VHH binders against o75319. Designs and how they scored, part 112

Target 1, 181 residues: o75319
Amino acid sequence: GNHIPERWKDYLPVGQRMPGTRFIAFKVPLQKSFEKKLAPEECFSPLDLFNKIREQNEELGLIIDLTYTQRYYKPEDLPETVPYLKIFTVGHQVPDDETIFKFKHAVNGFLKENKDNDKLIGVHCTHGLNRTGYLICRYLIDVEGVRPDDAIELFNRCRGHCLERQNYIEDLQNGPIRKNW
Key: E = the ipSAE of ESMFold2; O = the ipSAE of OpenDDE; V2 = 0.75 times the mean of E and O plus 0.25 times the DockQ between their complexes.

## First folded at step 8 (VHH)

Design qa22 (framework vhh_4orz_3; at its last look DockQ between E and O 0.06; V2 from the best seeds 0.00; counts 0 for: pae E 9.2 > 2, placed apart)
Fold by ESMFold2, look of step 8:
Order: sequence, then C-alpha cells, then structure tokens
Structure qa22 (fold): chain B 181 residues (1-181), chain A 119 residues (1-119)
Amino acid sequence: as target 1 above (181 residues)
Amino acid sequence: EVQLVESGGGLVQAGGSLRLFCAASGFTFDDYAMAWLRQAPGKRREWVALITSGGETDYADSVKDRFTISRDNAKNTVSLQMNSLKPEDTAIYFCARQEWDYSEGFDYWGQGTQVTVSS
C-alpha cells in the first residue's frame, strides 16, 4: 500500500483553474502513510490539496477520482462537505463510452446544482494528466463545442504538463462522434 | 513475450468458494504489482484486488473480507481466494500487470477465466 506511484514526484501537484470552465486538475493526493517515503517538500496530502486550492482563491465543490485503485486516500480524508465521486477508469486505453457518459452526467449535474456559485470540479487520476485530460477535453469538445486542439491546449497550459498518450490525443482529434445523453 | 494465463474458474453455488490462479511469464515478476479485475456481460471492467511487488494488498469495497489476493514469486503466480460468493460476483476474471509507464493502469492482461455463481 505505500508504494509511491512512478514519476508522481515529477508532476506539479495542482494545476490552475481552466478559464471559461469549472475544471481544475491535480495529481492524486497521498494519505499520511505515504509520507515516510517523501521529502517534506514532496508531500501532497488531501489537506495540502485544499490548502493549495484556497491559495488560488478557489473552492472545490466536487472531486472526481478517476484512479483504478482505492489505496491512495480514503474519501473520509476529505472534508465532509465536498462531494466525492469515484469513476474507475482503466488506463492505456481510451475510456469506454459508459465511462465518458458517466463523467458527462456528473459534470452536468454539478453545473445545474452549482449555478449560483463559482465552485470548481476537481478531477484527478494518478498523475492528473492523461485520463484526467482526456475526460475533461472530451466534455469540452462534445458538450461545449470546443475545437479539439483548443481543448487540448487549454488543458495542457492550465495543468502545467502536456498530455502524453498518443492514442488519447488521436481519439480527441479524430475519434468517433458520440452522443452526450 | 509477456504472458498472463488465468485458471480456476467455474460454476459454484452462492455462498461457495473458488480459487483463481494466474501464471505469469516473460518479465521480471517480482518487480511488478499485480491485480485481478472482472467484467460481467455488458458491464465495464472493474478492479477487484491488487498486490504490490512487496506483498501489500488492497481490495475493492465490494469484495473486502471475502476475497484474498496472494502471490508466489518463486512460481511467478498470483492467486485470488474467493469466499462467500454471490451472484453479482459472476464475471470473467482477468489477471493484469500494473504498469508504471504513464501510471495509467494495467499494460498486460490475461485471456480471462469465467466465474459463474448460481443462486
């Protein structure tokens, strides 16, 4: 259970709010038991996540956890007032249509319930990059009508790291047209 | 050359037990976390259990305290002991190697073994 995910230390903990959207992306926070394997400046706990969001003058209203494991932290480590949604998302392959639709419905429900505030949807996988970037961009393309290259560029800039997996990038640019609802 | 081969599936009555095995070859088995996943017809593939290279384990909430994952590094084998089986455990069970490239999940899969739990 305390194995630090490979290359996790190489990624910025939290990105910036994506302008014109309600999204912010981050890498998976690690519960206290992992900290013995980290230098103090490398630590990024659930508490650190919320402190960093506050430092940006933002608030989280939903966390969507895309990891395909339950070992990194428990939902009980999050403030009781912040909704948490786990969407088990297998890596290496483009997320299936069921996963994409679940993500779209979660975002749509959040926007409806939070239309009178400016709270953010926090999205993470292990590194907060490939699965996270794919699903955020898929939403922006399919639901908001954003051009694929514009969605990808916006995500990359705000996350502070570029999407890495070519099959995800190819699907965003040239993949099948999907129903939203 | 990486190969994962599952066995031990079958038909069992609700409340019964099965033990699944995964034989691994073509890589340095001791260096990798291994997992069991499952897929019911028409459903998405879901994570069941994981065992790290060091032997630490983790489980999906739906199987916690009923299933036990273990590994035998001398035989390059991962197993899953499944107790108190329920009809909702019916699925094809896959052995998978957890990958650290891009840290996005599993990079090699077995062919799967069918588990059917009748009630």
Scores: ipSAE 0.011, ipTM 0.318, lowest interface PAE 9.2, mean pLDDT 87
Fold by OpenDDE, look of step 8:
Structure qa22 (fold): chain B 181 residues (1-181), chain A 119 residues (1-119)
Amino acid sequence: as target 1 above (181 residues)
Amino acid sequence: EVQLVESGGGLVQAGGSLRLFCAASGFTFDDYAMAWLRQAPGKRREWVALITSGGETDYADSVKDRFTISRDNAKNTVSLQMNSLKPEDTAIYFCARQEWDYSEGFDYWGQGTQVTVSS
């Protein structure tokens, strides 16, 4: 059914652009059918997402959805001008090499095709925190050569919430670099 | 049908140890992350420990370095070794299966086993 994700209300809807990157993280927007279960101030729809991004004087150029379901919203709920990419990612587990590669490939492709603009890559899972943070940090570490602690700090600060899962943090800090091709 | 059955609870003195067990059935066990939750009287249920399908572990801050979660995929079991128990650890402990799409969510849990730590 259309149950509100557990603890979904506890997280800020949208983070801030990560300085020096094209990333912005947010929690999963919920389609209109969920609004009946939410107070008005708790609502966060695809439309609300774009409004909040605009309020930051930013523009989304890509949305990467890491949730493991499709019940939260439909790609049709998004503007046609914004590409949508689904990467099914299980919670709590460190993403496998394939998932990491898919994410990196998507990001690199976007950057290659969007050199002439400053549009953002919006990344979200359910809470836009752990899976989202891991993959963004993994990219910064593996592709951009950022120090793990710096990547984690940057993400946490910009998202407004800290990565919660120790297995993710440990993997980022001490785990092997994943292939970029 | 998904079934989770906890065992191993009991009364123990502060500083003591207990080992909880969970027997899982009705699903592909090695595909799922498993967890232990607990609920004390008058308090909300909280997660205590989690182990992924790959064997990675995570713990609540309150139990770090005291509790150890493990799994045996051959036997479809999850265990929780609890050392240095405190009265604050008194609760009903539940074995739980992680929900796929929730970072903090669980979709099934057992009836629980009572753990009581006396001062």
Scores: ipSAE 0.020, ipTM 0.398, lowest interface PAE 5.2, mean pLDDT 92
ESMFold2 (binder alone), look of step 8: mean pLDDT 85; pTM 0.854

Design qa23 (framework vhh_4orz_3; at its last fold request DockQ between E and O 0.47; V2 from the best seeds 0.00; counts 0 for: pae E 2.2 > 2)
Fold by ESMFold2, look of step 8:
Structure qa23 (fold): chain B 181 residues (1-181), chain A 119 residues (1-119)
Amino acid sequence: as target 1 above (181 residues)
Amino acid sequence: EVQLVESGGGLVQAGGSLRLFCAASGFTFDDYAMAWLRQAPGKRREWVALITSEGETDYADSVKDRFTISRDNAKNTVSLQMNSLKPEDTAIYFCARQDWDYSEGFDYWGQGTQVTVSS
């Protein structure tokens, strides 16, 4: 279906580039079929995403879609020049090690292929907050050696919303550092 | 604690109708999308119908135009009106609450109510 996801309207469409990283987070863009139930100012389409990124003087070089569905938009709604990667990410529980590895592998591959530009990795789940924030922070902690509280603070500030899911926060703060391969 | 209690299941002849009810408690019912899912013998649980907190509905193709989901926020109930029942509709039917953040999943389920459609 084309029903609007619960609480989706409550979140800022796109965050800010996270300084010192290649990440930017956003909520899921919604294709045209969803707009029947949205006021014009509530719309956030795939086109709107790219316009907002351009307004920040940034460019996307990869979109990582963490949703466990294809209902929100089709990859064909994105510019053909921007790589798209779906990582089916189960929510409510902390993402499993396979999911974390896939995310780390994708980010590391992007950084290798894009070492000579400044393009961003766009990451989203449904709301662009809990699954998105967890995986970005997990990468910063495990791969970049960032302190957990510093990773969380950076994500929260740049997303414009604080991580909400307590088991994710606890795992980032007190859980094990995960293998990177 | 969150509880979902289904009722209204039973035995019905093909072509007949049945109405299922789900009583919800232990949470702010008005804030959540609610769903019905079903599990036929030997099959995986499948989605049937969903109703958002604002009353928007969505249905699996197999039940579209035969089933109607509705909610009563004053009574904290969700209902499933099932018309033109077929033997293929035989299953345990579960009421579920959509996860507040993980829209592709459900975080609480009832124990289910059996629906049996005889040929």
Scores: ipSAE 0.527, ipTM 0.786, lowest interface PAE 1.8, mean pLDDT 93
Fold by OpenDDE, fold request of step 9:
Structure qa23 (fold): chain B 181 residues (1-181), chain A 119 residues (1-119)
Amino acid sequence: as target 1 above (181 residues)
Amino acid sequence: EVQLVESGGGLVQAGGSLRLFCAASGFTFDDYAMAWLRQAPGKRREWVALITSEGETDYADSVKDRFTISRDNAKNTVSLQMNSLKPEDTAIYFCARQDWDYSEGFDYWGQGTQVTVSS
């Protein structure tokens, strides 16, 4: 069935653009079939996502979906003008090197192809927090040379919620740099 | 460490009833949907029932209107009331923590409890 993800309502739908980056994090939008289980003010559809982004005077240029399921919405629910990338990422575990590489590669490709605009990379998992935060921070640390604590603080502030998973935080702070190729 | 311990299984005649229990520990119970799974001999494990943290329930077609899943967040327990049992309900029943961001939609389950329904 179409069950609302646990604790999904507890998180802000959309964060803020991370200053100095092209990243914005949000929780998973839910397709229309979920609306009947939500109060109007709780609804957050793919359409709502884009509306909220526009309200911030931003534009999405890419969506990276890190959820491990495809039950929440379909790529067809998104505008054709916005590329959609699925990276199946298991919850709770620190993403493996392959997942990290896929994410980095996607981000780098986007930046290379979008030098002439200021469109954002939208990243989400279920809550748009732990997996999302880890991979964004991992990128900032490994590719951009940002200090781990600075990356984490920046993400937390912009998302409006703090990373919760200790294993993710520990890996970001003390774990090894991952390959960029 | 996540722990799920099932109990209440046994032998029952067709048409009879049985109530299974699961005690959960090692995690924030009320943050997760819980489920019952079962595996019959020679068959794949199958989903039986699910209950969200808010009490929303879902059932496999094969057990709908016969089984009832419930939970007690204060006690960290989930139960499965099984009525009108059939021989085809014979299986090991597992209590499972639901997570769609994990393989098969469940990340932890117990050792299971045997349910045998005789004809």
Scores: ipSAE 0.607, ipTM 0.832, lowest interface PAE 0.9, mean pLDDT 95
ESMFold2 (binder alone), look of step 8: mean pLDDT 84; pTM 0.839
OpenDDE, look of step 8: ipSAE 0.079; ipTM 0.519
ESMFold2, fold request of step 9: ipSAE 0.410, 0.488, 0.456; ipTM 0.730, 0.774, 0.761
ESMFold2 (binder alone), fold request of step 9: mean pLDDT 85, 85, 84; pTM 0.850, 0.851, 0.850
OpenDDE, fold request of step 9: ipSAE 0.279, 0.296; ipTM 0.644, 0.661

Design qa3 (framework vhh_4orz_3; at its last look DockQ between E and O 0.49; V2 from the best seeds 0.00; counts 0 for: pae E 6.5 > 2)
Fold by ESMFold2, look of step 8:
Structure qa3 (fold): chain B 181 residues (1-181), chain A 119 residues (1-119)
Amino acid sequence: as target 1 above (181 residues)
Amino acid sequence: EVQLVESGGGLVQAGGSLRLFCAASGFTFDDYAMAWLRQAPGKRREWVALITSGGETDYADSVKDRFTISRDNAKNTVSLQMNSLKPEDTAIYFCARQSWDYSEGFDYWGQGTQVTVSS
């Protein structure tokens, strides 16, 4: 049961480090069992992820997986030295306050533990765009005080794709400021 | 209007079996992957099983080999056969439709059905 996620092929595998932050976004990597349904140039495995990060002269220090399943890849497909955290999110709806808090808590914990290095937090959902972009921007706005339009522009440029969900964009721009506790 | 209605929940002894059903309406059922999720007391909601429109299945590790998801496209239903039940399977179980546009989680779910497994 390894169908390719809808529209997954349409998205660049890995974005660029967002300057001035510790974030990089990517689409969900797919384990080997999916490759029989993919052309060679379409493959993007956990190994491919780490190779692409290394090619950017970066290193992952945490992966935050926003998907609901382990069917795409298993945590054991990742280097044991890279912490992995799953935070369940729903699509098409603005993440609830519990989800936002969990994301903020994970990022703040990482920054504390990694204050003496420059490792990145890798964040992905299925496509690495809407849910991923929302939570990264929400963090930058609420915790770092970044202006909403600046956070969105930075994410879009570095991901290589623009946020698509208008309700996410509207909530970032005009929605209530979220408390960080 | 999209509607998902769960049934079949109840009280069962550890080691027992239960079958959940979900009746779907208001959309072209055959076009969508369907899933079961659950939420145990004091825990976050977690995914349990998924069945694609083509009939391929996937399961959470905690239920693999004990639970079986299936679908009946003629009746617009999805079901979950739950065998060898354990107290940790106690939860509210939700039927959900996977979002087709972006494969980014679930866009509709039911009100849930309670499953309680006594030790």
Scores: ipSAE 0.029, ipTM 0.422, lowest interface PAE 6.5, mean pLDDT 87
Fold by OpenDDE, look of step 8:
Structure qa3 (fold): chain B 181 residues (1-181), chain A 119 residues (1-119)
Amino acid sequence: as target 1 above (181 residues)
Amino acid sequence: EVQLVESGGGLVQAGGSLRLFCAASGFTFDDYAMAWLRQAPGKRREWVALITSGGETDYADSVKDRFTISRDNAKNTVSLQMNSLKPEDTAIYFCARQSWDYSEGFDYWGQGTQVTVSS
């Protein structure tokens, strides 16, 4: 059946918009079938996601889902007005160049098409932390020219949790720039 | 080395049945949840079915009541019985291992086996 992801309850549901960017990170919302395994205050559904975003006076313009499964929620659970993009990303290891490129391409496409608004790019993996943080930071570093430590600090502060995986951090700090094409 | 090898795919008419098999090796099979994924041409890979180490099953809505996932821990195999097949079930089907850490999703999968359902 549906199992609550490990440590999922330990993380804040939604972070804050990253100043100077269109990014916001959050943990994976869980569809209704998971609610029976959660206390009411622990529940975080797709609906709850949008409510929390609204409470921040923000609006989602795109959701990038980095989880490697589709059992947590369905795209149909999202408003039709918000595009959903799945980038299957295996955890634990640094995303490969293809994954990084897909993410960059998606972000750039969104920014090109959304110049006339201030809608956010919502990015999540399971916890909305490690994979999410790496790819966001990778983008900021490779595309926006942000200093790695600044990108990491910004993400950590806005997400409310710090990147945990040393291999991700090390790659961001010392790894090569990835191709943007 | 972790290996997953799919078999059993083929061409079948709509309404027909197929049974897919996956042979697993290189890890303690009975400790892991296993899954079937599929990818149709031009479409995203999608989750189809999951079976936990304890034998609990879950299915995508699109295949519920038509597909049955099972496992044989003695043989290190996972199977997918597909009944009432539809043209929209045409895809490459992958056997996948769920990471022990669920936050990582699936960490290994095979080369896949082609399933083609003709109308």
Scores: ipSAE 0.029, ipTM 0.376, lowest interface PAE 3.9, mean pLDDT 92
ESMFold2 (binder alone), look of step 8: mean pLDDT 84; pTM 0.844

Design qa4 (framework vhh_4orz_3; at its last fold request DockQ between E and O 0.43; V2 from the best seeds 0.00; counts 0 for: pae O 2.2 > 2)
Fold by ESMFold2, fold request of step 9:
Structure qa4 (fold): chain B 181 residues (1-181), chain A 119 residues (1-119)
Amino acid sequence: as target 1 above (181 residues)
Amino acid sequence: EVQLVESGGGLVQAGGSLRLFCAASGFTFDDYSMAWLRQAPGKRREWVALITSGGETDYADSVKDRFTISRDNAKNTVSLQMNSLKPEDTAIYFCARQDWDYSEGFDYWGQGTQVTVSS
């Protein structure tokens, strides 16, 4: 029993590198057990993820998995040994300060350790849109000083889909700067 | 206003059967995955069964082959047929709607219906 997440098929698998950043967003890849319920053109596996990143002439240096489950794939399903970090992120509500801090800490650590390469931070939730977009934008706003509307526009354009969850958008636009680590 | 109303609970003998119903209103029912969860006294609420908008079903191991989830989109209802009931199935059963984006969570719940299985 591995049902396909609702609306997962409606989203582009992988976005584009966000210019001026080290981020790329994608929807959750699904392990082979899910493929029984997918047409061939609908499949997006861990291997497909890495192939699509390579097709963009990019390389992943970290995967941040924001899903609140381990059912979609296991890190050992990844075709290469890439650093992998799970940050259990509850949806529907704006991520709490602990979650935001963990994300910022992971990104800052990656940038320090990868200053001599151009590898990307891959970020996903289930659909690679709302939780993913919120945390990437929150980082850009709080740490890099990007204007909220510019961060949102950049994410939307590069992901290929607009942020959907209104309370996330409102928090990014009108909420406080988070002075986290 | 989203509303989920469960019914069909009751007392039943071990080995017996019971059918639960959930009436949904206040949203486009056809677009959502629906689920049944249960909570036994002193335990965490646990997932039981799910049915997607397209009719795909999934079950917890403990109820597989004994329980059947189904939906009627014309009536905006989801049902749970429970066969071969065991005392361990005693719980309050909740109908829930899966969040449209947070697939591992539920955003609305019913008040629940009690199922008691006697030995």
Scores: ipSAE 0.504, ipTM 0.786, lowest interface PAE 2.1, mean pLDDT 92
Fold by OpenDDE, look of step 8:
Structure qa4 (fold): chain B 181 residues (1-181), chain A 119 residues (1-119)
Amino acid sequence: as target 1 above (181 residues)
Amino acid sequence: EVQLVESGGGLVQAGGSLRLFCAASGFTFDDYSMAWLRQAPGKRREWVALITSGGETDYADSVKDRFTISRDNAKNTVSLQMNSLKPEDTAIYFCARQDWDYSEGFDYWGQGTQVTVSS
């Protein structure tokens, strides 16, 4: 059934654009059916997501959904003008090479197709923190050559929350570079 | 560390009743939906009953109207009242914490408790 994800209320709905990148992270928006279980100020719908992005004077060009379920909202809840990509990503464990590659490929494809604008890549998991942060940082490290600690610091600062899972952090800091093809 | 400890299993005759208990620790219990799963010999594990953090319940068709799941957030416990038991209910019963971000929908479960229903 539909229930509010654990600790979902504890996280900021939307982070800030990561300077020097096209990334913005946010927690999973919840479809209308969840609103009855939330106080008005706790609600965060797909519509609210876009409103908050607009308040930052930004525009989403792609949404990458890393949750491992489809229960939270439907792609139909999003504007038709914003492409939606689902990458089923299991929680609590370091994403496998296939998942990492899918993410990198999606990001690179977006950047190639969107050179003429400044639209953002919105990335979210359940909390928009651990899986989200790992994959964004993995991309910055492997593709952009960013130092791991710098990538992590940048993500944490912009998301407004720090990566929590030690296995993710350790893999980013000391793990091998993943292939980009 | 997350821990789930089941108890209450045993041998019972068809038509009888059992009440299973699960003691949970190591996490914020009232934030999670909890479930009972079971695995019969030679069969895959299946969910039996679920109770949300808000107290909403759901049941597999095979146990509906016979089993009742409940929880006590003050004691961090989940219970399964099993009535009108049938031989096909024979299985190891597991208490499980629900997490949709896991492939099976559950991230932790206990060692299980054996339930045997004789004809």
Scores: ipSAE 0.286, ipTM 0.652, lowest interface PAE 1.5, mean pLDDT 93
ESMFold2, look of step 8: ipSAE 0.349; ipTM 0.690
ESMFold2 (binder alone), look of step 8: mean pLDDT 84; pTM 0.842
ESMFold2, fold request of step 9: ipSAE 0.377, 0.442; ipTM 0.709, 0.751
ESMFold2 (binder alone), fold request of step 9: mean pLDDT 85, 85, 85; pTM 0.849, 0.851, 0.852
OpenDDE, fold request of step 9: ipSAE 0.021, 0.151, 0.096; ipTM 0.350, 0.575, 0.536

Design qa5 (framework vhh_4orz_3; at its last look DockQ between E and O 0.13; V2 from the best seeds 0.00; counts 0 for: pae E 9.3 > 2, placed apart)
Fold by ESMFold2, look of step 8:
Structure qa5 (fold): chain B 181 residues (1-181), chain A 119 residues (1-119)
Amino acid sequence: as target 1 above (181 residues)
Amino acid sequence: EVQLVESGGGLVQAGGSLRLFCAASGFTFDDYRMAWLRQAPGKRREWVALITSGGETDYADSVKDRFTISRDNAKNTVSLQMNSLKPEDTAIYFCARQDWDYSEGFDYWGQGTQVTVSS
């Protein structure tokens, strides 16, 4: 089934590049088969994602998909020239240390391989907000030394929506720094 | 507030059948995917069956061809028909609502109903 994710229409499709970082966040693109369930202005396909990134004068160099399912689109729906990585991330709970490590490892690997360009890491979960915001902020805090409140504010502003899950916010603000990169 | 109330559990002979019911209230039922989970003594809670708002279904391998999930959007109910029951189906069965953010997440579930299958 091609059921539209709950509340998916309520979120902006793509955020803005987070200044001083290589991150951009977005909600999950939906493959063309979902478009029968959407008004034309509600559509946000993998192609639409790349068009919107280009409209911002940016270029994606990696997509990190945090969803726990593969029903929304397939990697084959993306240009073969853009690397794709799935990190299965259970929602509503603070990601475990293994998941956080996988994310940090992927980001660090990308930055090393892309030190001579300005391509972005696109990160999404279903809505591009809670899991996405948590892992991006966790990276900025643990690896880049950004203050928790500054990381959260930057993400919220650039995504265009505030992080919603209080357990994620609490862990970022008051939880331990993870030295697992 | 969101409430899910399970019923229909009980003691059943192996090979028998049982039908569980879940009454839902406090939310727009038609907009949500619903599931049945179960927890046997000393084991983790595991997913059993799922039904989308449009009526499409999916099942854990252990219950395929024996269990059928259904929903009645007019009455805000979810049902689980359990046939060919085995002792390993003994568990507390929970009705759950799927989380907005991820298909594997469930944000509300009831107190559960006990199903006991005797040899």
Scores: ipSAE 0.006, ipTM 0.221, lowest interface PAE 9.3, mean pLDDT 87
Fold by OpenDDE, look of step 8:
Structure qa5 (fold): chain B 181 residues (1-181), chain A 119 residues (1-119)
Amino acid sequence: as target 1 above (181 residues)
Amino acid sequence: EVQLVESGGGLVQAGGSLRLFCAASGFTFDDYRMAWLRQAPGKRREWVALITSGGETDYADSVKDRFTISRDNAKNTVSLQMNSLKPEDTAIYFCARQDWDYSEGFDYWGQGTQVTVSS
């Protein structure tokens, strides 16, 4: 269970806060057991995640984990002060309505409870790109009324990598709006 | 360390039945889809049966309605009930895991267990 995810090394560990939003995307941090398979400069642990966020003068208020496994790190590896939410999301497939709703509900709940601060919603899947990008963009499009192309461009720019999956992109650009309630 | 240990293979006459078992350890079992693969002499390894963490199953056409895959997440085991066996089912059978997070491939399998079906 300690193999490095495919292509994981190819992606920047942490993106930038998306202007006008509370979102920040990153690739999955790996627990200590993975470090022996990585060069020092390739390591990206839960601790490293928080250090990198601090370097950006930001603070995480919620982590949404979209991976479909629990082998990468444990919630116990995170500070107790930061809530952790798992939404099991199958890779390579457009998330179903239930998954989309869960994500929207979590985000809305966070925003409602965190009006008095500027803490970020950290979202990740394995690479912090496709599933992550889709759900963030889906939220911006469906809830915030952002144009699909604008949402995608904003995410890509801030993540430092572009959405890769055509089915995700197509659904965002031309697919139906999903229920918000 | 990831371990997959197959058992239950043997010699059986055509029309007979066998039940294969696989014991898994060293990883979070319910994070993975499990499968049985087989490799006959001189042939490529092929998937035979697949079962998701939730218990959904799929079968190769060649074994459909004859083979049944099952799993026990509490015991970290996967089984393959093989009925109406045919000589063409003769192969080494492997228990394998499949990543459900980002990969569609099999990344680990055991040493296998020999199944021989005589005519």
Scores: ipSAE 0.088, ipTM 0.534, lowest interface PAE 1.9, mean pLDDT 93
ESMFold2 (binder alone), look of step 8: mean pLDDT 83; pTM 0.841

